# Designs tried in a protein design chat: VH-VL binders against Protein broad-minded (TBC1D32). Part 6

Target 1, 124 residues: Protein broad-minded (TBC1D32), of Homo sapiens (Human) (q96nh3r1119to1242)
Amino acid sequence: GIHPVYFCSTHYIEMLLKAELPLVFSAFHMSGFAPSQICLQWITQCFWNYLDWIEICHYIATCVFLGPDYQVYICIAVFKHLQQDILQHTQTQDLQVFLKEEALHGFRVSDYFEYMEILEQNYR

## First folded at step 11 (VH-VL)

Design g4
Fold by ESMFold2, look of step 13:
Parts: structure tokens; C-alpha cells; sequence
Structure g4 (fold): chain C 124 residues (1-124), chain A 121 residues (1-121), chain B 106 residues (1-106)
């Protein structure tokens, strides 16, 4: 069981991605695979098939305590974590498979807490 | 068995830093299942969450207070602390420490007795 | 932000009477709502969590109900120790408290 926090804005994801990770933004544009497609999947499942249980708890806590816009900041942090892998997958079919079927192994909310605070400071 | 107790000065001058400590007994501050929190209540008014810390060193702060608040942990003393900078009369309140589960139901299950801090010259 | 409005601000009743306290949220909080009791000079005590579940050691005369935006705390027969202030708190997003309802002796 998990607290359902869901407030994803498609254009906001793309705006932040362009500003923060322009090469990742370009990779999505070249592939024709919208960032919102994978972000909606991650968010609506509360990362259930992607993160360890304790990390899911911290994701939910972060969004509840600090505001629902953190669900977007966590997605940007995940893209930052996966930047090299995303850049290697330039075609939409390959990028979609990679993002939808691979666990985000190695991603921890705590490793990106300071980065997400900077995103809050700059974009909220 | 689990007990939380606030300590610190009851009187703080305007513009100074309010500093409080919560001592935890009958349990461990290092538990992976809990956040350790500060809440305040101005006299005759309602409750306001200040912030919560997970012992591995990250914190959540109420955005309205974030620029002035620091919460920290001392595991060797089984304590966590609050610092609130640049205080004014509006910061006069009873300050509580409290425990908060990480499991997605965020209600405070154990509270300290509270300590009144008055901001006055 | 999610605003919790408690009503009435003051409820004047006699021991043995039924108390009904309202908490209304400015938007849905699903069932992520808790109720606390606070007696003068004491810390709040958790009564109800997830809208309707009694916390450990809370007498059966306390019950919670509601979901979405409208929540009720009911005390079926007031005891002398039940005259206190009651707060609701939501944890759907952010952590916010209602303004309180004081239950006092008529």
C-alpha cells in the first residue's frame, strides 16, 4: 500500500528537462518518445516496479511533505541519474523499451535530495 | 517506554537564534522506520509542522520556515535538535518534538511534553 | 494548499451527551485524515487515523467517519475527561492542521 500523490504536468516536465538536461531533452525529441509518457507510468505506479520499497516510501514522503511538484523533480532526478544510458538510446523503440522495462537500480531519493531542493528553489 | 523530552531556554531575544533539543529515551533515534519532527503551537492557537529529519541526515522543512530552520541529529546522545534563526514575537510558541512513521500515514504517534519559548526583549 | 475548516469553533455540552465535530477540507484528502485531542497544558494525543481507525488505547466512544472533503469525529457519550480541544490533520499532501474545536462544559 501506498499514498497516491499524483500531480503531473506534461509541459512542466518538458520545460524543466530542457532547462536542466538539454541533451536528454534532445534525445527524447530525436526519438519521438515524450518524457511525459514514462513519467506518467512511473508516477501512477508510485515507482512500484522500479524502486525498492523503502525508496518508494521516501518518494511518497517527499511529495507529501514538500509538495506534489516534487513528483516532477524526482522524475528529472531519475533522468539525470540515467543520462548516459538515455543518450545511448537514440531511437524511440529502443529508448521506450529501456525506460519501461528496466528497473531504476541504483537510484536513491537521498542521492538527489540536494539537487531536488535546487530545482524547487529555481522553478517553484 | 518511549519518551521524548524537549529542553532549551524558555526566553529568547528578538533577532537571536532559538535552540532546542529533544532527548529520546526508551527507543533509538537511529530507527529506520521513523522521522523525528518538530511542531509548534502559538499560545491559544493551532499547530504548525516545522520539519522532520531522517537519521541518515536528510530533512524535510515547512516551506514557510525553511530559510530560518535547521534540524540535526546527534546519535551518540540519542537526541535531535531545532535551530530557528532571526526570531520575532511571532515565533513565541510551545515547541513539541514528535515521532512520525515513514509508511505513508503521516500522523504523529508520540509527542514530548512541549516547552514554551517566549521571544521578548 | 489544503485548508481544513473545523466547526463549530466551540461546542458547549454536558457530560453524557453526544458530541459531533466537523472537519471540512478545501479539496479531497481521500481518507488521509487524523484526529487529535489536546487537554490544557498537554501535548496532543492521537485519537483516529486514516479517517476511521482508532489509535491504540482509545476508548470505543470515539469514532471517526467520512472521506474526501467531509469528516466527522463523534464522541458517543461525553466523559469529564473528554472536555478538550480537538484538531484534525490531513496528510494527503503537505501536513496541515485544522483550527480546532473546543468541547467545553455547558
Amino acid sequence: as target 1 above (124 residues)
Amino acid sequence: QLQLQESGPGLVKPSETLSLTCTVSGGSISSSNYYWSWIRQPPGKGLEWIGSIYTKGWTYYNPSLKSRVTISVDTSKNQFSLKLSSVTAADTAVYYCARLPIYGSYYFDYWGQGTLVTVSS
Amino acid sequence: EIVLTQSPATLSLSPGERATLSCRASQSVDSYLAWYQQKPGQAPRLLIYDASNRATGIPARFSGSGSGTDFTLTISSLEPEDFAVYYCQQYYRWLTFGGGTKVEIK
Scores: ipSAE 0.303, ipTM 0.756, lowest interface PAE 4.4, mean pLDDT 87
Fold by OpenDDE, look of step 11:
Structure g4 (fold): chain C 124 residues (1-124), chain A 121 residues (1-121), chain B 106 residues (1-106)
Amino acid sequence: as target 1 above (124 residues)
Amino acid sequence: QLQLQESGPGLVKPSETLSLTCTVSGGSISSSNYYWSWIRQPPGKGLEWIGSIYTKGWTYYNPSLKSRVTISVDTSKNQFSLKLSSVTAADTAVYYCARLPIYGSYYFDYWGQGTLVTVSS
Amino acid sequence: EIVLTQSPATLSLSPGERATLSCRASQSVDSYLAWYQQKPGQAPRLLIYDASNRATGIPARFSGSGSGTDFTLTISSLEPEDFAVYYCQQYYRWLTFGGGTKVEIK
């Protein structure tokens, strides 16, 4: 299987999220926890219980064929997908519960290939 | 030049709700680059962040106060407000409104002059 | 909650002397640390952000350093107007302030 790069991924995730999705980034810090912790949970579990089987396969295939850095890019893409929900759940003060317990409904890895390519080009 | 000014009653009875308003001038509260925040300082003590609101209504509260705090924004009046319910003597403080950037550095760059709110029977 | 401990509580110095103020975080805040100056009856004024960036209009005698858990505010040569209370503030997890350091005239 794919082994997560914990140390490098943490810093990389924080940096990319700060640059790409500042409102999401601030939502985490202002809510008292780091976005990298959520990402590491997703990656460590291979997105089990978060993505359906097809999307998990897409995730794995993407990381295998395009490189392990795409673990980070996919996390950023997921945050982009969830941006409005993340911000809404800050209002309802249940952001942490939402991110830890809710499935990533509607997220498709293939919808964000172009975005991830842009991330790779800009931050590789 | 951006200016913030707090307004509201300086005296509140215990168990009642503290209500303050911050009026922003010299800039629009509808700016997408800032949070609008409340900070308090008990007499002779340090500073405590109460909460912040984004122009679209998203709020962030200090965990120690979130159950009692409500922050709202009125873009038509270029104001944002603080409500703190069930006050006690411990809520006696100078209350400041302030601006907080959202672009990765969450410091307070502009402050009101502060208004003293005393909780007393 | 991240607790910021400032030391010393009071610093007595004369004009022209160097002031060194410490702020220690209970856990790492990376560089998400700001410093403020507060004079009696006034609102705090931002001095430093991101640990070492001087805010607009702040004199060069003010400098910030540090990362992780240990931070320092330095005033290279105290001016009469610099005697005040100084607070550090982290913005890594929520927003919290230190207890403050009072710089008073000896």
Scores: ipSAE 0.731, ipTM 0.898, lowest interface PAE 0.7, mean pLDDT 94

## First folded at step 13 (VH-VL; from g1 with heavy chain K56R)

Design i5
Fold by OpenDDE, look of step 14:
Structure i5 (fold): chain C 124 residues (1-124), chain A 121 residues (1-121), chain B 106 residues (1-106)
Amino acid sequence: as target 1 above (124 residues)
Amino acid sequence: QLQLQESGPGLVKPSETLSLTCTVSGGSISSSNYYWSWIRQPPGKGLEWIGSIYYRGWTYYNPSLKSRVTISVDTSKNQFSLKLSSVTAADTAVYYCARLPIYGSYYFDYWGQGTLVTVSS
Amino acid sequence: EIVLTQSPATLSLSPGERATLSCRASQSVSSYLAWYQQKPGQAPRLLIYDASNRATGIPARFSGSGSGTDFTLTISSLEPEDFAVYYCQQYSRWLTFGGGTKVEIK
């Protein structure tokens, strides 16, 4: 079975993504895999293979000080950062490979702090 | 009123490429709210989604057909097209074009009347 | 791939009777399920979306229910024009259709 914590997180991620980034949400559904699968991979690995050490520290610090919900908000922020790339990779039909294998170039947790605060305000 | 109409040859030889065009009227294909899709139905059988395209050229294909399918869009003509390569008798079907909403629910709300394509030597 | 299994394959009923059609998914599709009606020589017509929402212009006698893996289309009282083939379709992962249920007159 699916762990309750993961189950809640999965639905929460999909809800937020659908509301905030509908085109990205659609890209996932039409590409045949769930955004939560990608998020789970990121979170489980603490973004180790995707972010540099400084940003990983920012991620951890954010979750520790602001709460575990920010794991989801950071995932949404990452999708926002990657929005144009995600849409472009739908044309090349390698979206899943792109998200699973490539680093999150240029993403800075600090750049999306205000955005995440807005997410918390609207969805928490 | 939105209308979709399929057009193309009704007969294709084996190993050749099936080519169809869907002309959209009563609405713009350059809408941010919809994908434009192809679905087929072999005689007496069920429905199979082939693929969908966004007006900006983003494509999504059924994995089982991906290697043979190409969908394109021509916004200037308000139409989108299907190419299916290396056809066999198994590709004989009624081919439908349809509209598919993008935001949240991916059902087919508007359909063409369908066009029969027979693969035969 | 998510496989949708529809049952029964054929349903023989008389006008006025209640029709209950089943669609079972091989894995959860949440509420991302649609139902279509198809008459001979015609394109499918959307009946229900998101498991339970009637499409525009669809009579109230059509209703959809279910979530996860088990879904049901109900026609409360069959009209002569309701005898057709009905398909379910999921849009949780790619787009797939069930094999269809033929509702025929007894």
Scores: ipSAE 0.742, ipTM 0.896, lowest interface PAE 0.7, mean pLDDT 94
Fold by ESMFold2, look of step 14:
Structure i5 (fold): chain C 124 residues (1-124), chain A 121 residues (1-121), chain B 106 residues (1-106)
Amino acid sequence: as target 1 above (124 residues)
Amino acid sequence: QLQLQESGPGLVKPSETLSLTCTVSGGSISSSNYYWSWIRQPPGKGLEWIGSIYYRGWTYYNPSLKSRVTISVDTSKNQFSLKLSSVTAADTAVYYCARLPIYGSYYFDYWGQGTLVTVSS
Amino acid sequence: EIVLTQSPATLSLSPGERATLSCRASQSVSSYLAWYQQKPGQAPRLLIYDASNRATGIPARFSGSGSGTDFTLTISSLEPEDFAVYYCQQYSRWLTFGGGTKVEIK
């Protein structure tokens, strides 16, 4: 997949998540699980086994055409999509299992394009 | 004026279940802005977070206690509760209920006065 | 689990002296650290949050510093009411407290 030379710091992911999705942010921290760990896994695998093939292509195209910072914005959009499910999985082992083993059901990159543009405008 | 008040038996026998209730007054437990928490302090020793609950029933537990702890909420009574099973003398402590903001930093901004629970053989 | 180790366990000082209290985390907690003061028979009181920010109503003689694993609470000139036990608390992964530092009058 994509071999990014450029990663955002753990603080950038957490800062953005705290500002945009504070309940998700708190669920990760109260469960003892760092959001950056799952984001790193998703990004380094290009969401292989997490998204269907069409959505992997949309992910790659978004990062190529809009820039590598969109790797982070796509992760925030995924958290926004999964917010209800994340809040129901409170223990770290249960939350980790859910995020590592579940396909990101119903997530479509195109559904979150406008949201990610707003994230870029606000946090660039 | 938000106030938190612990209540429950001050003496529990070993191997039984410790049960406490925190009553919230001067504010609503059904707030999207807060977790409701239990913390304990053995006499003359430090503090230990036991767990927290969001009013919709979502719980977070200290992993060292998770197998023995249940926290629950009753929004109609503006209360939340702690059950700690299979207690030993090591569970003797002052138990505090406390509020934990979701927005901002995760420090305990309001505390109850604490209640001593003694586990005696 | 993140363990917070506070040192010294007891700090014996006189009013007017500077107190320096240490809190060391077993792994990085970034700046997700708070300090509390506890007097006998009372619940803890928040002093510092996010490593260095004073809580509302806390006197300027209290200051916090540090990031990552090493944190310090400084009381620049001890007042009689400052002789108490001080706890650090992290909120990076779960919520854990240090063992406390008792500041006592010499």
Scores: ipSAE 0.114, ipTM 0.729, lowest interface PAE 6.4, mean pLDDT 86

## First folded at step 14 (VH-VL; from g1 with heavy chain I102L)

Design j5
Fold by OpenDDE, look of step 14:
Structure j5 (fold): chain C 124 residues (1-124), chain A 121 residues (1-121), chain B 106 residues (1-106)
Amino acid sequence: as target 1 above (124 residues)
Amino acid sequence: QLQLQESGPGLVKPSETLSLTCTVSGGSISSSNYYWSWIRQPPGKGLEWIGSIYYKGWTYYNPSLKSRVTISVDTSKNQFSLKLSSVTAADTAVYYCARLPLYGSYYFDYWGQGTLVTVSS
Amino acid sequence: EIVLTQSPATLSLSPGERATLSCRASQSVSSYLAWYQQKPGQAPRLLIYDASNRATGIPARFSGSGSGTDFTLTISSLEPEDFAVYYCQQYSRWLTFGGGTKVEIK
């Protein structure tokens, strides 16, 4: 079975993604895999294969100081950052491979602090 | 009132490419709220989703048909099309075009009347 | 792939009777389930979406329930025009349809 903590997190991720980035949300569903699967991979690996060391430190620091909910907010922020690429890779039909294997080029946690604060205000 | 109408040859030879077009009227295909989809139904059998396209050209295909399916959209003509390559008798079916809402609920709310395509030598 | 199994394959009833159709998913589809009605020679017509929401213009005698893996379409009192084939469809992962349930007149 799925651990209750992960279940709640995955449900929360999908809810937020649907509300904040409906086109991205739709791309996942229509591509046959859940966004929570990607987020779980990111979170479980602490973004090791996706972010550089500096951004990983920012991720960890953010979650430690602002709370574990920011794990979800960061995932949403990453999807926002990747929105155009996600939609583009929908055309090339390699969305899952792109998200699982490609680094998150250009993503900076600090660029999305304001966005994540808004998410917290609206959904926490 | 939104209307969808399928058009194309009703007979295709084996190994050839099935080609259909769906003409949308009473609404713009260039809507950000919908996908445009193809569904087929072999005679006396159930329904199978073939694929969907967004007006910007983003496509989603049924994995079982992905290698043979190409869906395209022509916003200037308010049409979208289906190409299915290397057809066999198993591809004989009534082919429907349909509208698929975006943003969370992916059901088919508007359908064409369907067109029968028979694969035969 | 999420497989939807509909039961029974055929349901023989009389007008006025209650019809209960089942759709079971091989894995959870949350509430991402729709029901369609199809009459001979016609395209399917959307009845229910998101497991329990009636589509526009659908009579109140049609209702949907369920979540996760078990779903039910209920026709409280069958009208003559309700004898048709009914399909469920999930949109949790890709789009797949059940095999259908034929509601025929006894």
Scores: ipSAE 0.718, ipTM 0.891, lowest interface PAE 0.7, mean pLDDT 94
Fold by ESMFold2, fold request of step 15:
Structure j5 (fold): chain C 124 residues (1-124), chain A 121 residues (1-121), chain B 106 residues (1-106)
Amino acid sequence: as target 1 above (124 residues)
Amino acid sequence: QLQLQESGPGLVKPSETLSLTCTVSGGSISSSNYYWSWIRQPPGKGLEWIGSIYYKGWTYYNPSLKSRVTISVDTSKNQFSLKLSSVTAADTAVYYCARLPLYGSYYFDYWGQGTLVTVSS
Amino acid sequence: EIVLTQSPATLSLSPGERATLSCRASQSVSSYLAWYQQKPGQAPRLLIYDASNRATGIPARFSGSGSGTDFTLTISSLEPEDFAVYYCQQYSRWLTFGGGTKVEIK
């Protein structure tokens, strides 16, 4: 069966993405790709091969000091950062390749701290 | 009141391209809140989503039809269109245009009356 | 691709009876499921969205339930206007419809 944390995170990711980034949410589902597919990979691998080492350390520190729900908030922030790229790749039908096999270029955890704090305040 | 109306030839020869237009009245196709969609229903059969378009030109297609389908939008005419290439008798159906809300539940809330397109020699 | 299987194909009932229609998905669609009613010669009409929410103007005798892979549409007491074909539709991965259940007068 589905691990309890995985199930909660999957539902939470879906709800937050629908509320915060409806165009990204619809792009995923209308392209036949659930957002949780890549978020699980990112979270379980601590973004290894997706972020550079310094940003992985910021991710881990953020989750340690601010709580494990920040795993989800960081995923939403990544989707916000990549919104244009995601929309482009739904049109070229390589969204899964883009998200699973390419680094999250330009994403920095520190650039999204205020956004993630707002997410926590609004959705916790 | 929002209304959707399909138009186009009712008879198409095999191997040719089926072409339909949906005219939207009583509302704007340029709304950021909606996708504009095509659905078909072969006589006596169920419904099949063909694809949807956002007014900025972004398209999403049923994977089983994708290689043959083009959906486009003309915001100046408040219209969107369907082209289905290389048709066969299996493409004979009632074709509906429909509106799809963006806001997180993807059901078709307004439908055209439908137009029968027959593929026959 | 997610396949939706509706059962029974045909349901023969009398006015006033309770109708129970089933829709089963080949993989989980969470609560991303809608139900439509279609009468002959007409476009489908939305009844239920997100598995259990009635659309505006739909009578309380219509209710939806379920999550994941198993969904039910219930009509608590059939009225003459309820004899039609009913389709489920999922929106978790692409948009697909079930094959339909015809509710006919006995």
Scores: ipSAE 0.336, ipTM 0.786, lowest interface PAE 4.2, mean pLDDT 87
Fold by ESMFold2, fold request of step 15:
Structure j5 (fold): chain C 124 residues (1-124), chain A 121 residues (1-121), chain B 106 residues (1-106)
Amino acid sequence: as target 1 above (124 residues)
Amino acid sequence: QLQLQESGPGLVKPSETLSLTCTVSGGSISSSNYYWSWIRQPPGKGLEWIGSIYYKGWTYYNPSLKSRVTISVDTSKNQFSLKLSSVTAADTAVYYCARLPLYGSYYFDYWGQGTLVTVSS
Amino acid sequence: EIVLTQSPATLSLSPGERATLSCRASQSVSSYLAWYQQKPGQAPRLLIYDASNRATGIPARFSGSGSGTDFTLTISSLEPEDFAVYYCQQYSRWLTFGGGTKVEIK
């Protein structure tokens, strides 16, 4: 079977998002949609339906080998990847639909490995 | 069927680089379902995971060793390697290569025979 | 950072006896725990994965149990080849090994 990774902390996600990506945090606030709500969906599903199978495997391995706080760092990396889309969908008032229903097109865990290492250094 | 075999010098001087190679036979290192790993065991002590590599180059290192360790893969030779820099007597150990699943339960299902590397002047 | 503490350090028993080996985690690892056997001069061999599942080719006298922080490996009737060192390994968070339990004759 697939190794499940336990959720780390949703309030930590919101604090880190505010520190790292304040425009994204503000967009969620204006939309009335909590960043932790979508992160819970992603994490509890192990990004199933959001990432390719190989990327899901690397996500799980990253959290196991490097620590469960990488669940948080991956979520912040996803928000960084989607920043412009999030700002656009705040303007069109469909942010929740966009985040819940669409695959994370173009996102690869490996593309943000160095960024996540910086997050680990700064916040662990 | 699948076999892993460590090779390399058994004696390394302090401050130099320990270098080992694991040759995989009876299977392909380019399998998309596995990580390839190094584990060590100091004499009379327990086991320590050093790091693991996916054949396309994605690599994980034990944080306690990360600054000194490099793992690489050569798919054309069906091999992966370990370099550990700036060694001391504390790095004297039996070094094993081992296979680890890409997903699911992260246990080591195939091990090499191990090779003793001694760090001494 | 999860520490696995194995007890006892040494277990002195005779062939035919039951061996009970303990592994305690400093934090919950759910059921993500494996057991290995290491005979002198050999590499470790996987016995049990996910706390209770025997690996392929492992005799039925080996069984694992537990979840969370407390885990047990049981050898129902020791055979001569079972006198070895046993390690637990967790894969919930990080990959760490216990310090081992040596099972020795008498």
Scores: ipSAE 0.254, ipTM 0.725, lowest interface PAE 4.6, mean pLDDT 87
Fold by OpenDDE, fold request of step 15:
Structure j5 (fold): chain C 124 residues (1-124), chain A 121 residues (1-121), chain B 106 residues (1-106)
Amino acid sequence: as target 1 above (124 residues)
Amino acid sequence: QLQLQESGPGLVKPSETLSLTCTVSGGSISSSNYYWSWIRQPPGKGLEWIGSIYYKGWTYYNPSLKSRVTISVDTSKNQFSLKLSSVTAADTAVYYCARLPLYGSYYFDYWGQGTLVTVSS
Amino acid sequence: EIVLTQSPATLSLSPGERATLSCRASQSVSSYLAWYQQKPGQAPRLLIYDASNRATGIPARFSGSGSGTDFTLTISSLEPEDFAVYYCQQYSRWLTFGGGTKVEIK
């Protein structure tokens, strides 16, 4: 079974994504899979094979120093970074493959600190 | 005052392509708040979602039909269209176009009156 | 794929009676469920969205309840114009409809 912590994160991810990135949220639902599935894959693997080592360290450091909720905020930030690509891949009907198989090119955790702080203020 | 109207041939031969157009009036198809969708209903049967399109051209299809379905949008004409290839008798149905809100609740709030398309030789 | 099963297939009632329609999902759809009414020769009409919210212009006698996998549409007191087919629709994963429940006059 899924750990209770991950289950709670699932609902939190759904809520935040719906509010913050409605186009991305609809892309998942209308494509037949949940965004939380992708997030859980990222989180359980510590973004291994998705982010470079430096960004993985930034991710871990952020979660350690700012709290475990930031793993959700980082997922939302990643979706924000990928929004245009996500929507393009819905058009090409390969969204799931794109999100599961390709690296998160150009994403920098530090670029989204302000955004994540806003998420924390609004949703914590 | 929003209205949707389906148009196209009511008869299609097997193996040919079904083509329909939905004309939207009383509102702009170039709205960021809605998807534009096709739903069909075989005679005496239930409803089946075919697909939806955003005004920027992003499409979502029912996986059971995706290999045969193409939905397109023409913002200049305030229309969107459906093409269903390699039709069989199983594709005989009333075809509806409908509006689908985007923000978290994906129901169909406005419908066309529907148009019957019969697949027969 | 999420399959929606509606029951009963047919519900025979008289005007003024209470109608209770069931929609069961093969897996959880949270509250992402809508209800429609369809009369012969007409397009479906939206009744309920998000499981329990009445659409604009829908009479108060229509109400929706439920979450997860079990949902109910209730018509507190049937009017003659309420005899029709009712469909549920989920929008959690893709968009799928139930098989419908026909509410007919006894």
Scores: ipSAE 0.847, ipTM 0.928, lowest interface PAE 0.6, mean pLDDT 94
Fold by ESMFold2, look of step 14:
Structure j5 (fold): chain C 124 residues (1-124), chain A 121 residues (1-121), chain B 106 residues (1-106)
Amino acid sequence: as target 1 above (124 residues)
Amino acid sequence: QLQLQESGPGLVKPSETLSLTCTVSGGSISSSNYYWSWIRQPPGKGLEWIGSIYYKGWTYYNPSLKSRVTISVDTSKNQFSLKLSSVTAADTAVYYCARLPLYGSYYFDYWGQGTLVTVSS
Amino acid sequence: EIVLTQSPATLSLSPGERATLSCRASQSVSSYLAWYQQKPGQAPRLLIYDASNRATGIPARFSGSGSGTDFTLTISSLEPEDFAVYYCQQYSRWLTFGGGTKVEIK
């Protein structure tokens, strides 16, 4: 896919997360874990070890055809998908371990195209 | 006008559990826009965040205290509480309860008057 | 854990002088930094949030600056009510406070 250095900035991820998912944003900061670090890890690995092969292809195609800023929109969509797990289940587990070391259960890039289109419209 | 008031014993013996309650008046703790927090200040020293709670029971703790602290909320009484186990003289401090807005900047906008808790045998 | 180091520990000045208070973080906190004023026997009062934004009702003589690891609170001309202890607080990773700077009458 598109080289992440061109688009994935810590400021942009923080700004969108603060606006779109304020409880998730607060959960990261109150738990001592920067959301940009996990997003950079996901993006630089093209979600390898996080998504199955078909979803990795959807990620790459989305960024190539719709623009490299979709790397960030996909990360926000992942957080939206995981919001319940972040807020409820990670109360008993290290948030950092959960996000870095486990597959993203049930997340499909295609399920969030409309949401990401709205993010593009509002923030691009 | 929103007010926060700490209550609980001012003297606790070493190795026991420090227990405090914060009563919120002039507003509801059942709000999606706030965390409810405990902060302490040893006499003549600086401030230390202990932890915060969302009204649904979700907690966040200072990692240096996490193994000894429990914060809970009782929405029916408009109260939240602090328990700090296995206390020593180092836990002697003024304890504040405070509100933390979730508007993207995490500062404490309303504070209780504070209550001194002394750990002494 | 992010440690905030405030300097100087004590600043002895006269009314009308400029006060410059430093807060240095052990790791970058971006702009996630607040400043508080505390008078004896009182809870802290918020002055500045997000490094440079004045809280509601705070006089213009208070200003904050900095980003990353180095932050400054400036009081352009000290008033008698400004002699107090000042704390910085970061909210990038957990919530931690600096050790304080006491501004006292020379």
Scores: ipSAE 0.446, ipTM 0.810, lowest interface PAE 2.7, mean pLDDT 88

